# Designs tried in a protein design chat: VH-VL binders against UPF0246 protein Cphy_1568. Part 32

Target 1, 255 residues: UPF0246 protein Cphy_1568, of Lachnoclostridium phytofermentans (a9kqm9)
Amino acid sequence: MRIIISPAKKMVENIEALPVCGEPSFIDQTNQLLTYLKSLSYEEAKEIWNCNDQLATMNFERIASMNLKTKLTPAILSYQGIQYQYMAPEVLEKDQLEYIQEHLYILSGFYGILKPLDGVTAYRLEMQAKVNLSDKKDLYEFWGSLLYNKLREETDFILNLASKEYSKCIERYVTEDVRLVTCVFGERKGEKVIEKGTYAKMARGEMVRYMAEHKISTMSEVKKFDRLDFSYDENLSNETKLVFLKGESNVRDRK
Short names: E, the ipSAE of ESMFold2; O, the ipSAE of OpenDDE; V2, 0.75 times the mean of E and O plus 0.25 times the DockQ between their complexes.

## First folded at step 16 (VH-VL; framework fv_tixagevimab)

Design p3 (from k1 with heavy chain S32H; at its last look DockQ between E and O 0.61; V2 from the best seeds 0.00; counts 0 for: pae E 2.8 > 2, unsure alone 73.8 < 75)
Fold by OpenDDE, look of step 16:
Parts: sequence; structure tokens; C-alpha cells
Structure p3 (fold): chain C 255 residues (1-255), chain A 119 residues (1-119), chain B 109 residues (1-109)
Amino acid sequence: as target 1 above (255 residues)
Amino acid sequence: QMQLVQSGPEVKKPGTSVKVSCKASGFTFTRHAVQWVRQARGQRLEWIGWIVVGSGKTNYAQKFQERVTITRDMSTSTAYMELSSLRSEDTAVYYCAADFQYSNSFDYWGQGTMVTVSS
Amino acid sequence: EIVLTQSPGTLSLSPGERATLSCRASQSVSDYYLAWYQQKPGQAPRLLIYYASDRATGIPDRFSGSGSGTDFTLTISRLEPEDFAVYYCQQYGDSPPYTFGQGTKVEIK
């Protein structure tokens, strides 16, 4: 089993809590993207980043001197956001860290796909960014089936905890011999499930932690997830979708 | 632990200038932006301007464009806000804030500097 | 410039109650570039939420941000005694000035 999750927009550099172990699988493609980004004007780059002027300015300066081999941070510690807060990778025990290193992948617009301890530098590039590189018109085309193939080499079971924007780069290439199961975290409203972004991010992070804590390897074990007032709903679930419903609107503080 | 320490309180006469410093401790400003915000007593926060430390690029609110200058010294990890032609209405607490490593989220704030303008 | 209007001006609640604060922008704020700050008397503002819905480090789960476009909301699910303060929203969209709202005071009933 391999688990896929989304990155976060906010990143930190030079975190030393965990050691870097390995480099991104597709570092050459990342270098290609970096070279491309370095060739752009400020306005062109800003458009691709789809960010405000401050971020664009800072990122433009950053990429000008970016070196993918130096000042690296473990990927799992570099991303900052609710999902990663609830995952709390910085306080994972050794065996839990080993679990995620083996089973967890982080999808990335810039790096494609990352292991938790891959060395990365801070960047801004969302998967949905519109890049015109070579004959490709966006990053989905740029990465193509590379990311899926990487996963396929290792497993026939993918647990999808990634957002749609990132999981698309995997979903479109799934073959019949691979089981892709997407977890949905939401609230019941009539016969519909409403996903709230904040709670979904919390749940995704907590699920990863849960899986690491219990060394989860089967679908049945995933279904036993019951944190943050979420519980598995059999009726709303199917072979490709696990639905977890929140019982209450309020979530207790994790700490 | 990153902290911002601002210079001490200032008492100025109308027409003079004040320069407030904001020093980063624990981290350098190299990969940060700094914004300056002020707050008069019992009033709302008011955005003054910002600087991208790496390039020194600045932008100011229209209200202050003719009177404010924001600078930085990367070697000392210090940002500065200078306000000229002071008037009584400029009496306020002035804050500096630094973003979190190119995130444009301003997680770090100085303790504030009280600037009093009185005749 | 983008004008942020917060409502209500004052919110009187008791500990344990849910607080809902609104921040409305005069025009659409791009890419959810909205932040929420908490300020207590005599202190500097503290970042609570950035990117409209991301919680800053160290901020309790009871704080959550939501919204897009012109309408944003800060929710405190269950007020703690230390949560009674003034809350500001700030937009940092495509171009400066990165204006603040006028603030909402959450006071004890």
C-alpha cells in the first residue's frame, strides 16, 4: 500500500529535526522546471505562480538563486499547514517515521512525487499551474504518467488522501490491476456529504498519523479510523471511496 | 526562536522625523518580507508599507507615500521605518511584522514602538 | 484599495459559546489572501489564520477560517476566557495596500 497526500503552499527551510534521506525521484524533471522558471520574466512567472505581488517578488528572487542540491529540508517537515499540523511529523517516533517513509508519498507540482525524507527546497508551484514547457501546456501534461508509474512500481493499492487537484495526476492513469481508494471526510447533509476544507485537511493529516501509529496496511484497518469525531460509513462507501462522517460540528483541540 | 525587537519609544516635535528599527533575532531577514503597521490609541490597525528584504523592493500606502521610507540592513537583520514631517496624528504604536519565509503570512511581530508627536 | 468591513463591531458572548466573525471585502480578494489576527490590550497582534483558512502554528483548533471572494469568516467554536480580544482581518491580495478591517471586539457577556 502507498498513501498519497497533497503538499502545502507554505514551506519552511533548514529544518534539522529530521535528517534528509534521499533525493526526489524525478530531480531531473524538477531541474527542467527550475530552468524554465529561471528563464521567465517577472510577469510571466507571477502568472504561473498565481500569487500576489509580494509572493511573486520573493519567489522571483528565490528561483534566481535556487539550488536543488543545497540547503535542503526533509519534505515532510518543509510543508506547513493544517494537514501537516495534524500529521505532526516532527513528533513521530522512529518506527512511525519508518512507516511513512515506506508508505507515504507527497505529490508536488515542482518535484512530482516525494518521499517524506526527500531533501527539498522551498518553492511555489501548484500542480494546476499553467506552464508552457516544451510541447506541454500544464504540469499535468508535463508529469504525465510518471508519478503514477512510480507508485505502480511499488504497489497495486493506493490510498488517496490528496486533494483533487493533485490526485488527478494519478487518477487518470490508474489501470485495472491497481486499486485506488479515495478517502472522503465530510458531514452528512441529507443524503449528501459536504466536505469542509479545514476539517478535511485535519482528517487527512490525522489519518496519516493514525496509520503510522498502528502500522496500517489493509483497507479494513483504514475503515477503523475514528479520530476527530469521524467514523466510517459503509452505506456511503464503495470499492473506490471510503466515506468518513463527522458526528459533530465541533472538533476538540488536539492538544 | 525568531523574534522581532523594535527600538524604544520616541517623543518628537511636529515637522521632525522619526526612524524606528526592527531587529530580527534568531533568524536573518534574508528570505523575508517586513510590513509596518501602526495603531493609534483605541483605533484600528493601519497598514503603512512593506519591504522585500532580498531586493529592497518597497510599497507604501498612498497616505504615507510622500513621508515614509522603509529600508533594511541585511547584515544586521534590521528593518527601518522612517516617517518625516511628523504631525500629531502620527502619534501611535508602530509595529513591524515579518512573514514566515516567503509565505507572506506574518507570523512574527515586534513588540511595538510608541511614537508621540507633540508640540 | 480594498476596504475590509468587519461585523459585528462588538460581540458579547460567554465562555463556551460559539463566536462567528465576518470580514467583507469591497472587492474580491485573490487566492484567498486573507489573514486573521488577535490582539489583546497592550500587545501586538497575533496571527491566527492565513490564506483564509490555514491555521497559524500554535493556534488552537477552536479557531477556524473560511470564505472566499469577498466574504470571510473567523469562527471560534467554543470561547475560552483568553479569547476575549479584538480581532482584525487583513487582505494581502494582488496589490497593496494590504488593508485591515476595523476590528471586532469579542467581549465577555
Scores: ipSAE 0.441, ipTM 0.792, lowest interface PAE 1.6, mean pLDDT 92
Fold by ESMFold2, look of step 16:
Structure p3 (fold): chain C 255 residues (1-255), chain A 119 residues (1-119), chain B 109 residues (1-109)
Amino acid sequence: as target 1 above (255 residues)
Amino acid sequence: QMQLVQSGPEVKKPGTSVKVSCKASGFTFTRHAVQWVRQARGQRLEWIGWIVVGSGKTNYAQKFQERVTITRDMSTSTAYMELSSLRSEDTAVYYCAADFQYSNSFDYWGQGTMVTVSS
Amino acid sequence: EIVLTQSPGTLSLSPGERATLSCRASQSVSDYYLAWYQQKPGQAPRLLIYYASDRATGIPDRFSGSGSGTDFTLTISRLEPEDFAVYYCQQYGDSPPYTFGQGTKVEIK
């Protein structure tokens, strides 16, 4: 089994709590993207980043001086935000860390796909960026089937905990010999399942932690996830989609 | 751990200038943007401007454009905000705040500098 | 310029109760540029929430942010004694100026 998750927009550097243990699989493609980004004018780059002048100015400076080989941080510690807070990688025990290094992949518009302990530098490039590179109209075309083929070499079962923006780079290329199963976290409203983005991010991080703590490797065990007041709903689920519904807390303080 | 320590309180006469310092301790100062805001007693926070430390590029709120200068000294890891032609309405606590390492969040705030403008 | 209007102006509640604070923007604001701060008397603002919904380092999980476009919400699921303070939203997506809401004071009832 292999698990895919989204990156985060906020990144930090020089966290030495865990060692860097590897190089991103597609560093050559990353260098190609870096060269492209360095060739842009400020206005062109700001358009691609779709951001305010403060952030665009900072990123333009960062790209100009970026070195993909130095001042690296383990990917799992570099990304910040609510999903990574609930995953809490800094407090994983040795065997749990070994589990995520074996099973977990982080998707990235800039690096393509990352193992948790791959060394990264901070960057800004969303998967939906409209780059114009090598006859490709966007990053989905740029990455093509490379990311899926990497996963396919290692597994016939992919658990999708990534957002649609990122999982599309895998979903578009899935072949019949690989099962891709998406976890959906939401609450029932009438006949619909409504996903609140913040709670979904919390649950995705918590699911990774749950799986690492229990060494989960089968879909049957994934279905037993019950943290953050979520539980599996068989009726809304199917062979490629596992639906978890948020229910009432068991702590009731109403008179 | 990054900390922002601001200069002490100032009492100024109308028509003069004040220069508030904001010294960063810890991480790499050049990878940050610093915003300056102020707060008069009982009023909301008011944005003054920002500086991207690496380039020195600045942006100011239009109402302060002609009176404010935001600078930095990379050798001392210090940002500065200078406000000229002071008026009694400029009496406020002035804060610096920084984002962290190219993040788009203002995680770090200085303790504030009280500037009092009175005759 | 983008005006942020917070409501209510004052929220009087007891410890243990749920607090819901609103921030409405005069124009659409990207989640990426919406933050919430807590400020206690004599202190600098403290970042609670960035990107509209992500908790800052060290912020307990009773604080949550939500919303998009023009309507944003800060929720404190169970008020603790230390949570009685003034809360501000900020947007920093408009190139000039960045703006703050007028604040919501959460006070003990």
Scores: ipSAE 0.515, ipTM 0.807, lowest interface PAE 2.8, mean pLDDT 89
ESMFold2 (binder alone), look of step 16: mean pLDDT 87; pTM 0.886

Design p4 (from k1 with heavy chain N104D; at its last look DockQ between E and O 0.81; V2 from the best seeds 0.00; counts 0 for: pae E 2.8 > 2)
Fold by OpenDDE, look of step 16:
Structure p4 (fold): chain C 255 residues (1-255), chain A 119 residues (1-119), chain B 109 residues (1-109)
Amino acid sequence: as target 1 above (255 residues)
Amino acid sequence: QMQLVQSGPEVKKPGTSVKVSCKASGFTFTRSAVQWVRQARGQRLEWIGWIVVGSGKTNYAQKFQERVTITRDMSTSTAYMELSSLRSEDTAVYYCAADFQYSDSFDYWGQGTMVTVSS
Amino acid sequence: EIVLTQSPGTLSLSPGERATLSCRASQSVSDYYLAWYQQKPGQAPRLLIYYASDRATGIPDRFSGSGSGTDFTLTISRLEPEDFAVYYCQQYGDSPPYTFGQGTKVEIK
């Protein structure tokens, strides 16, 4: 089993907390992207980054001097956001870190796909960014099936905890021999499930932590996830989708 | 520990200038932006301006554009805010705040510098 | 410039109660570039929320941010004694000035 998650937009440098162990699998492609970004004007780059003037200015300076081999931070510690807060990688125990290093992958617009302890530098590039590189019109085309193939080499079971923007680069290439299961974290509203972004991010992070704590390896074990007031709903789930509903646990106990 | 340490309190006469310093430590200063904010007693936060440390690019609120200068010294990891032609209305606590390594937010704040303008 | 208007001006509540603070922008804030700060008397502001809904490091779960466009909300699910303070929103959207709201004072009832 391999787990895929989304990166965070905010990144930090932390070269002291955990050692870097490994290089991104597609560092050559990343270098290609870096070269491309270095060739852009400020306005062009800002458009690609889709950020404010402060961030664009800083990113532009960063790119100009970026070196992918120096001042690296473990990927899992570089991303900052709710998902990663709830994952709390900085307080994972040794065996838990080993678990995520083996099972967890982080999708990235810039790096493609990362292991938790891959060395990365801070960057700004979302998967949905409109990048015109060579004959490719966007990063989805740029990466193509490379990311999926990387996963496929290792597993026939992918647990998808990534956002749609990032999981697209995997979903479109899934073959019949691979089981892709997507976790949905939401609230019931009538017959619909509503996903709130904040809670979904929390749940995704917590799920990764849960899996690391219990060394989860099967879908049945994933279904037992019950943190943050989420509980598995069998009726809304199927072979490719696991639905977790918030606030439903109390209803079950009353029956 | 990441922190911003500002210079001490200032007492100035009207018409003079004040220069407040903000020293950064615990993070890469060259990869940050610093904003300056002031607050008069019992009043709201007021945005003064900001600087991108790497490039030295600045932007000021229109109210201060003619009187304020924000600078940085990368060698000492220090940002500066100079306000000229001081008035009694400029009496306030002045804060610096910095983002953390292109963090898209101003995560760290100085302790504030009280500037008193009186005759 | 974007003008941020916070409401209410003062919110009087008891410990344990839910606090809901509003920040409205005069125009749409791009890409959710909205922050919330907490300020206690005699102290510098502290970042609570960035990107409208992301919690800053070390901020308790009882703090949450939501909203987009022109309407943003800070929620404190259960007020703790240390949460009584003034709260400010700031926009840092497409370009400066990065204006603040006028603040909401959360005081003990």
Scores: ipSAE 0.396, ipTM 0.780, lowest interface PAE 1.6, mean pLDDT 92
Fold by ESMFold2, look of step 16:
Structure p4 (fold): chain C 255 residues (1-255), chain A 119 residues (1-119), chain B 109 residues (1-109)
Amino acid sequence: as target 1 above (255 residues)
Amino acid sequence: QMQLVQSGPEVKKPGTSVKVSCKASGFTFTRSAVQWVRQARGQRLEWIGWIVVGSGKTNYAQKFQERVTITRDMSTSTAYMELSSLRSEDTAVYYCAADFQYSDSFDYWGQGTMVTVSS
Amino acid sequence: EIVLTQSPGTLSLSPGERATLSCRASQSVSDYYLAWYQQKPGQAPRLLIYYASDRATGIPDRFSGSGSGTDFTLTISRLEPEDFAVYYCQQYGDSPPYTFGQGTKVEIK
């Protein structure tokens, strides 16, 4: 089993809690993107970053001086935000850390795909960015099937805990020999399931932590997730979608 | 560990200027943007402007455009806000706040500097 | 200029109660640029929430943010003695100046 999650916009550097153990698999593609970003005018870059002038000014300076090889932070510690708060990677035990290093991948518009302890520098480039590079109209075309092919060579089962923005770069290329299963975290409202973005991020982070604590490797074990008052709903689920509803779980079940 | 320390309180006469300092420690100042805000007694926070420390680029609220200058000294890791032609309405606590490491949020605030403008 | 209007002006509650604070913008604000702060007398503002809903480092889970567009909410699920303070929303989007709401004072009753 391999698990995919989204990055976060907020990133920090100089975290000493865990070592950097590895280089991003697609660093050559990242170098191509960096060269492209350095070629842009301020106005072009600001449009791609989709941010205010304060942040665009800061990022324009960052790109000019960026070095992909020095002053690196482990990817899993660099990303911040509610998903990563609920995952709490800096307090994982050694065995749990080994689990995520084997099973977890972080998707990134800039790096493509990352192992948790790959060394990264802070960047701003969302997967939806409208880059124009080598006749590719966006990052989905730029990355193509590269990210999926890497996962396919390691597993026949991908658990999707990423947002649609990021999981789309895998979903588009899935072949018959690999099962991609998306976890949905929501609340029943009439005949619909309503997914609130903040609660979904909390649950995705908690699911990663839950899986690391129990060394989960099968879909049947994933279905037992019961944290944050979520429980699996068989009737709303199918072979590619596991639906978890808030308020249906016995809070004493954690295994 | 990460901290912004501002200069002490000032008492000024109308028509003069004040310069408030904001010294950063425990983080890389050159990777910061600093905003300045003020708060009169019992009033809301009022944004004055920002500086991107690396380039020195600034942006000011229109209300202050003619009277404010925001600068920095990278060798001392210090940002400055100077307000000229002071009026009694400028009596307020002045704060600096930093967006550090391109975090997209103002996580760090100075303790505030009371500026009193009176005859 | 985007005007932020907070409601109510004052909220008188007891410890253990739920507080719900509203921030309404005069025009749409990306939740990416919406933050909430706590301020106690004689102190600087303290960042609570950024991106409309993400908790800042060290902020307990009783604080939550929600909303989008023109309507944003800060919720304190169970008031603690240290939570009695003034709360401000801020927007810092592409339309300078950055602006703050007038504040909601949460006071002990």
Scores: ipSAE 0.519, ipTM 0.798, lowest interface PAE 2.8, mean pLDDT 89
ESMFold2 (binder alone), look of step 16: mean pLDDT 89; pTM 0.911

Design p5 (from k1 with light chain S53T A56E; at its last look DockQ between E and O 0.78; V2 from the best seeds 0.00; counts 0 for: pae O 5.5 > 2)
Fold by OpenDDE, look of step 16:
Structure p5 (fold): chain C 255 residues (1-255), chain A 119 residues (1-119), chain B 109 residues (1-109)
Amino acid sequence: as target 1 above (255 residues)
Amino acid sequence: QMQLVQSGPEVKKPGTSVKVSCKASGFTFTRSAVQWVRQARGQRLEWIGWIVVGSGKTNYAQKFQERVTITRDMSTSTAYMELSSLRSEDTAVYYCAADFQYSNSFDYWGQGTMVTVSS
Amino acid sequence: EIVLTQSPGTLSLSPGERATLSCRASQSVSDYYLAWYQQKPGQAPRLLIYYATDRETGIPDRFSGSGSGTDFTLTISRLEPEDFAVYYCQQYGDSPPYTFGQGTKVEIK
């Protein structure tokens, strides 16, 4: 089993809590992107980043001096956000860290796919970015099936905890021999499930921690996830989707 | 520990200038932006301006454009805000805040510098 | 410039109650560029929420940000005694000035 998650928008550098172990699998493609970005004017780059002038200016300066081989931070510690807060990688025990290093992948617009302890530098490049590189129109085309193939080499079971924006680069290439299962964290509203972004991010992070703590390897074990007031709903779930509903545990106790 | 330490309180006469410093430590100063914000007693936060440390690019609120200069010294990891032609209305606590590593969020703040303008 | 209007001006609540603070922008602001700060008397502002919905490291989970476009909300699910303070929103629009709201004071009832 391999687990895929989304990166965070905010990144930090030079965190020494964990050592860097390895380099991104597609560092050459990343270098290609970096070279491309370095060739752009400020206006062109800003357009690609689709951000404000402050962020664009900072990113432009960062790219100009960026070196993918120096001042690296373990990927899992570089990303900052709710998902990563709840994952709390900095306080993982040794065996838990080994678990995520083996099973967890972080999708990235810039790096493609990362192991937790891959060395990275801070960047801004969302998967949705429209990069005109070579004959490719965007990063989805740029990466193509590379990311999926990387996963496929290792597993026939992918647990998807990534956002749709990032999971698309995997989903579109899934073959019949691979089981991709997406976890949905939401609240019941009638017969519908509503995903709130904040809670979903929390749950995704907590799920990764849960899996690391219990060395989860089966879908059955994933279904036992019960943190943050989430509980598995069998009726709303299927072979490719696991639905967890918030606030339903109290209902079970009343029955 | 990542922090911003500002210079001490200032007492100035009208028409003079004040220069407040903001020293960064614990993070890569060259990969940050610093904004300056002031707050008069019992009043709201007021944005003054900002600087991108790497390039030295600045932008100021229109209200201060003719009187304020924001600079940085990368060798000492220090940002500066100089306000000229001081008026009594400029009496306030002045804060610096830093963007941490291009995160586009000012998550580190100085302790503030009280600037008093009086005759 | 983008003008941020916070409401209410003052919110009087008791510990344990839910606080809902609003920040409205005069024009659309990307959720990438909205932050919430907490300020206690005699202290510098502290970042609570960035990118409209993401909590800063070390911020309790009782704080949450939501909203998009012109309407943003800071929610404190259950007020703690230390949460009584003034809260500001700030926008980082496409161009400066990066304006603040006028603030909402959360005071003890």
Scores: ipSAE 0.020, ipTM 0.562, lowest interface PAE 5.5, mean pLDDT 90
Fold by ESMFold2, look of step 16:
Structure p5 (fold): chain C 255 residues (1-255), chain A 119 residues (1-119), chain B 109 residues (1-109)
Amino acid sequence: as target 1 above (255 residues)
Amino acid sequence: QMQLVQSGPEVKKPGTSVKVSCKASGFTFTRSAVQWVRQARGQRLEWIGWIVVGSGKTNYAQKFQERVTITRDMSTSTAYMELSSLRSEDTAVYYCAADFQYSNSFDYWGQGTMVTVSS
Amino acid sequence: EIVLTQSPGTLSLSPGERATLSCRASQSVSDYYLAWYQQKPGQAPRLLIYYATDRETGIPDRFSGSGSGTDFTLTISRLEPEDFAVYYCQQYGDSPPYTFGQGTKVEIK
């Protein structure tokens, strides 16, 4: 089984709590993107980053001096934000970290796909960025099936804990020989499930930690997730979607 | 450990200038943006401008455009805000705050510098 | 210029109670550029929440941010004695000037 999660916009560098253990699988593609970004005018780059002038100015300077091979930070420690706070990778025990390194992949617009201990440098490039490189209209076209093919070589079961923005990189290419199962975290509102953004990010991070602590490898064990007042709802779930409801546990008896 | 330390209180006469310093320690200054903000007694925080330390590029609120200059000295890891043609209404505590390592958040704040303009 | 209006101006509560602070923008603000700060007398502001919803490192989990567009909320789920302070929202989007709300004072009842 392999688990996919989203990156975060906020990144820090020079975290030495865990070692860097590897190079991103698609570093050559990352270098193509870096070369492309370095070729842009300020105005072109700002539009791609979709950010204010202060941050665009900072990032324009950053890409001008960026070196993909020096001053690296383990990916799982570099990304910040509430999802990563609830994952709390810095407090994982050694066997839990081994689980994460074997099973977890972080999606990235810049790196494609990352193992937790791959060395990264801080960047800003969201998957929805409208790059125009090699006749590709965006990053979804740029990455194509590469990310899915990497996962398919290792597993026939992918647990999706990423946001839609990132999971589309995988979902578009999934084949019948691989089961892709998406976890949905939300609240019941009438007959529908409403996903609250901050709670969803918290739950995704907590699920990764839960799985590392219990060495989860099956969908049946994933269904037992009950942290942050979430519980699995069998009636709203199916073979490709596991729904977890906040403050509610729904079990439908068969007749 | 990481901190911004500002220069001490200033008492100035109307029509003069003040230059407030903001020294960074414990993090890489060149990868920061610094904003300057002031707060008069009992008033809301008021943004003055920012500097991106690496490039030296600045942006100022229109209210201050003709009187403020924000600079930095990379060799001392220090940002500066100079406000000229001082008036009694400029009496306030002046703060620097840094966005470090491209985080797009102002994580670090200086302790503040009281500037008093009295005639 | 984007005006941020906070409400209430003062919130009088006891330790252990839940505080809900509102920040309303005069036009839509991207979550990415909305922050919340705490300020105690004689001290600099302290960052609590960035990106409208994300807690800064070292901030207790009783603080949470929510909302989008023009309406943002800071919630303190269970007030501690050290939480009695003034709270400000800030927007720093692509339309300078960056602006702050006028503040909400959370004081002991």
Scores: ipSAE 0.629, ipTM 0.843, lowest interface PAE 2.1, mean pLDDT 89
ESMFold2 (binder alone), look of step 16: mean pLDDT 88; pTM 0.898

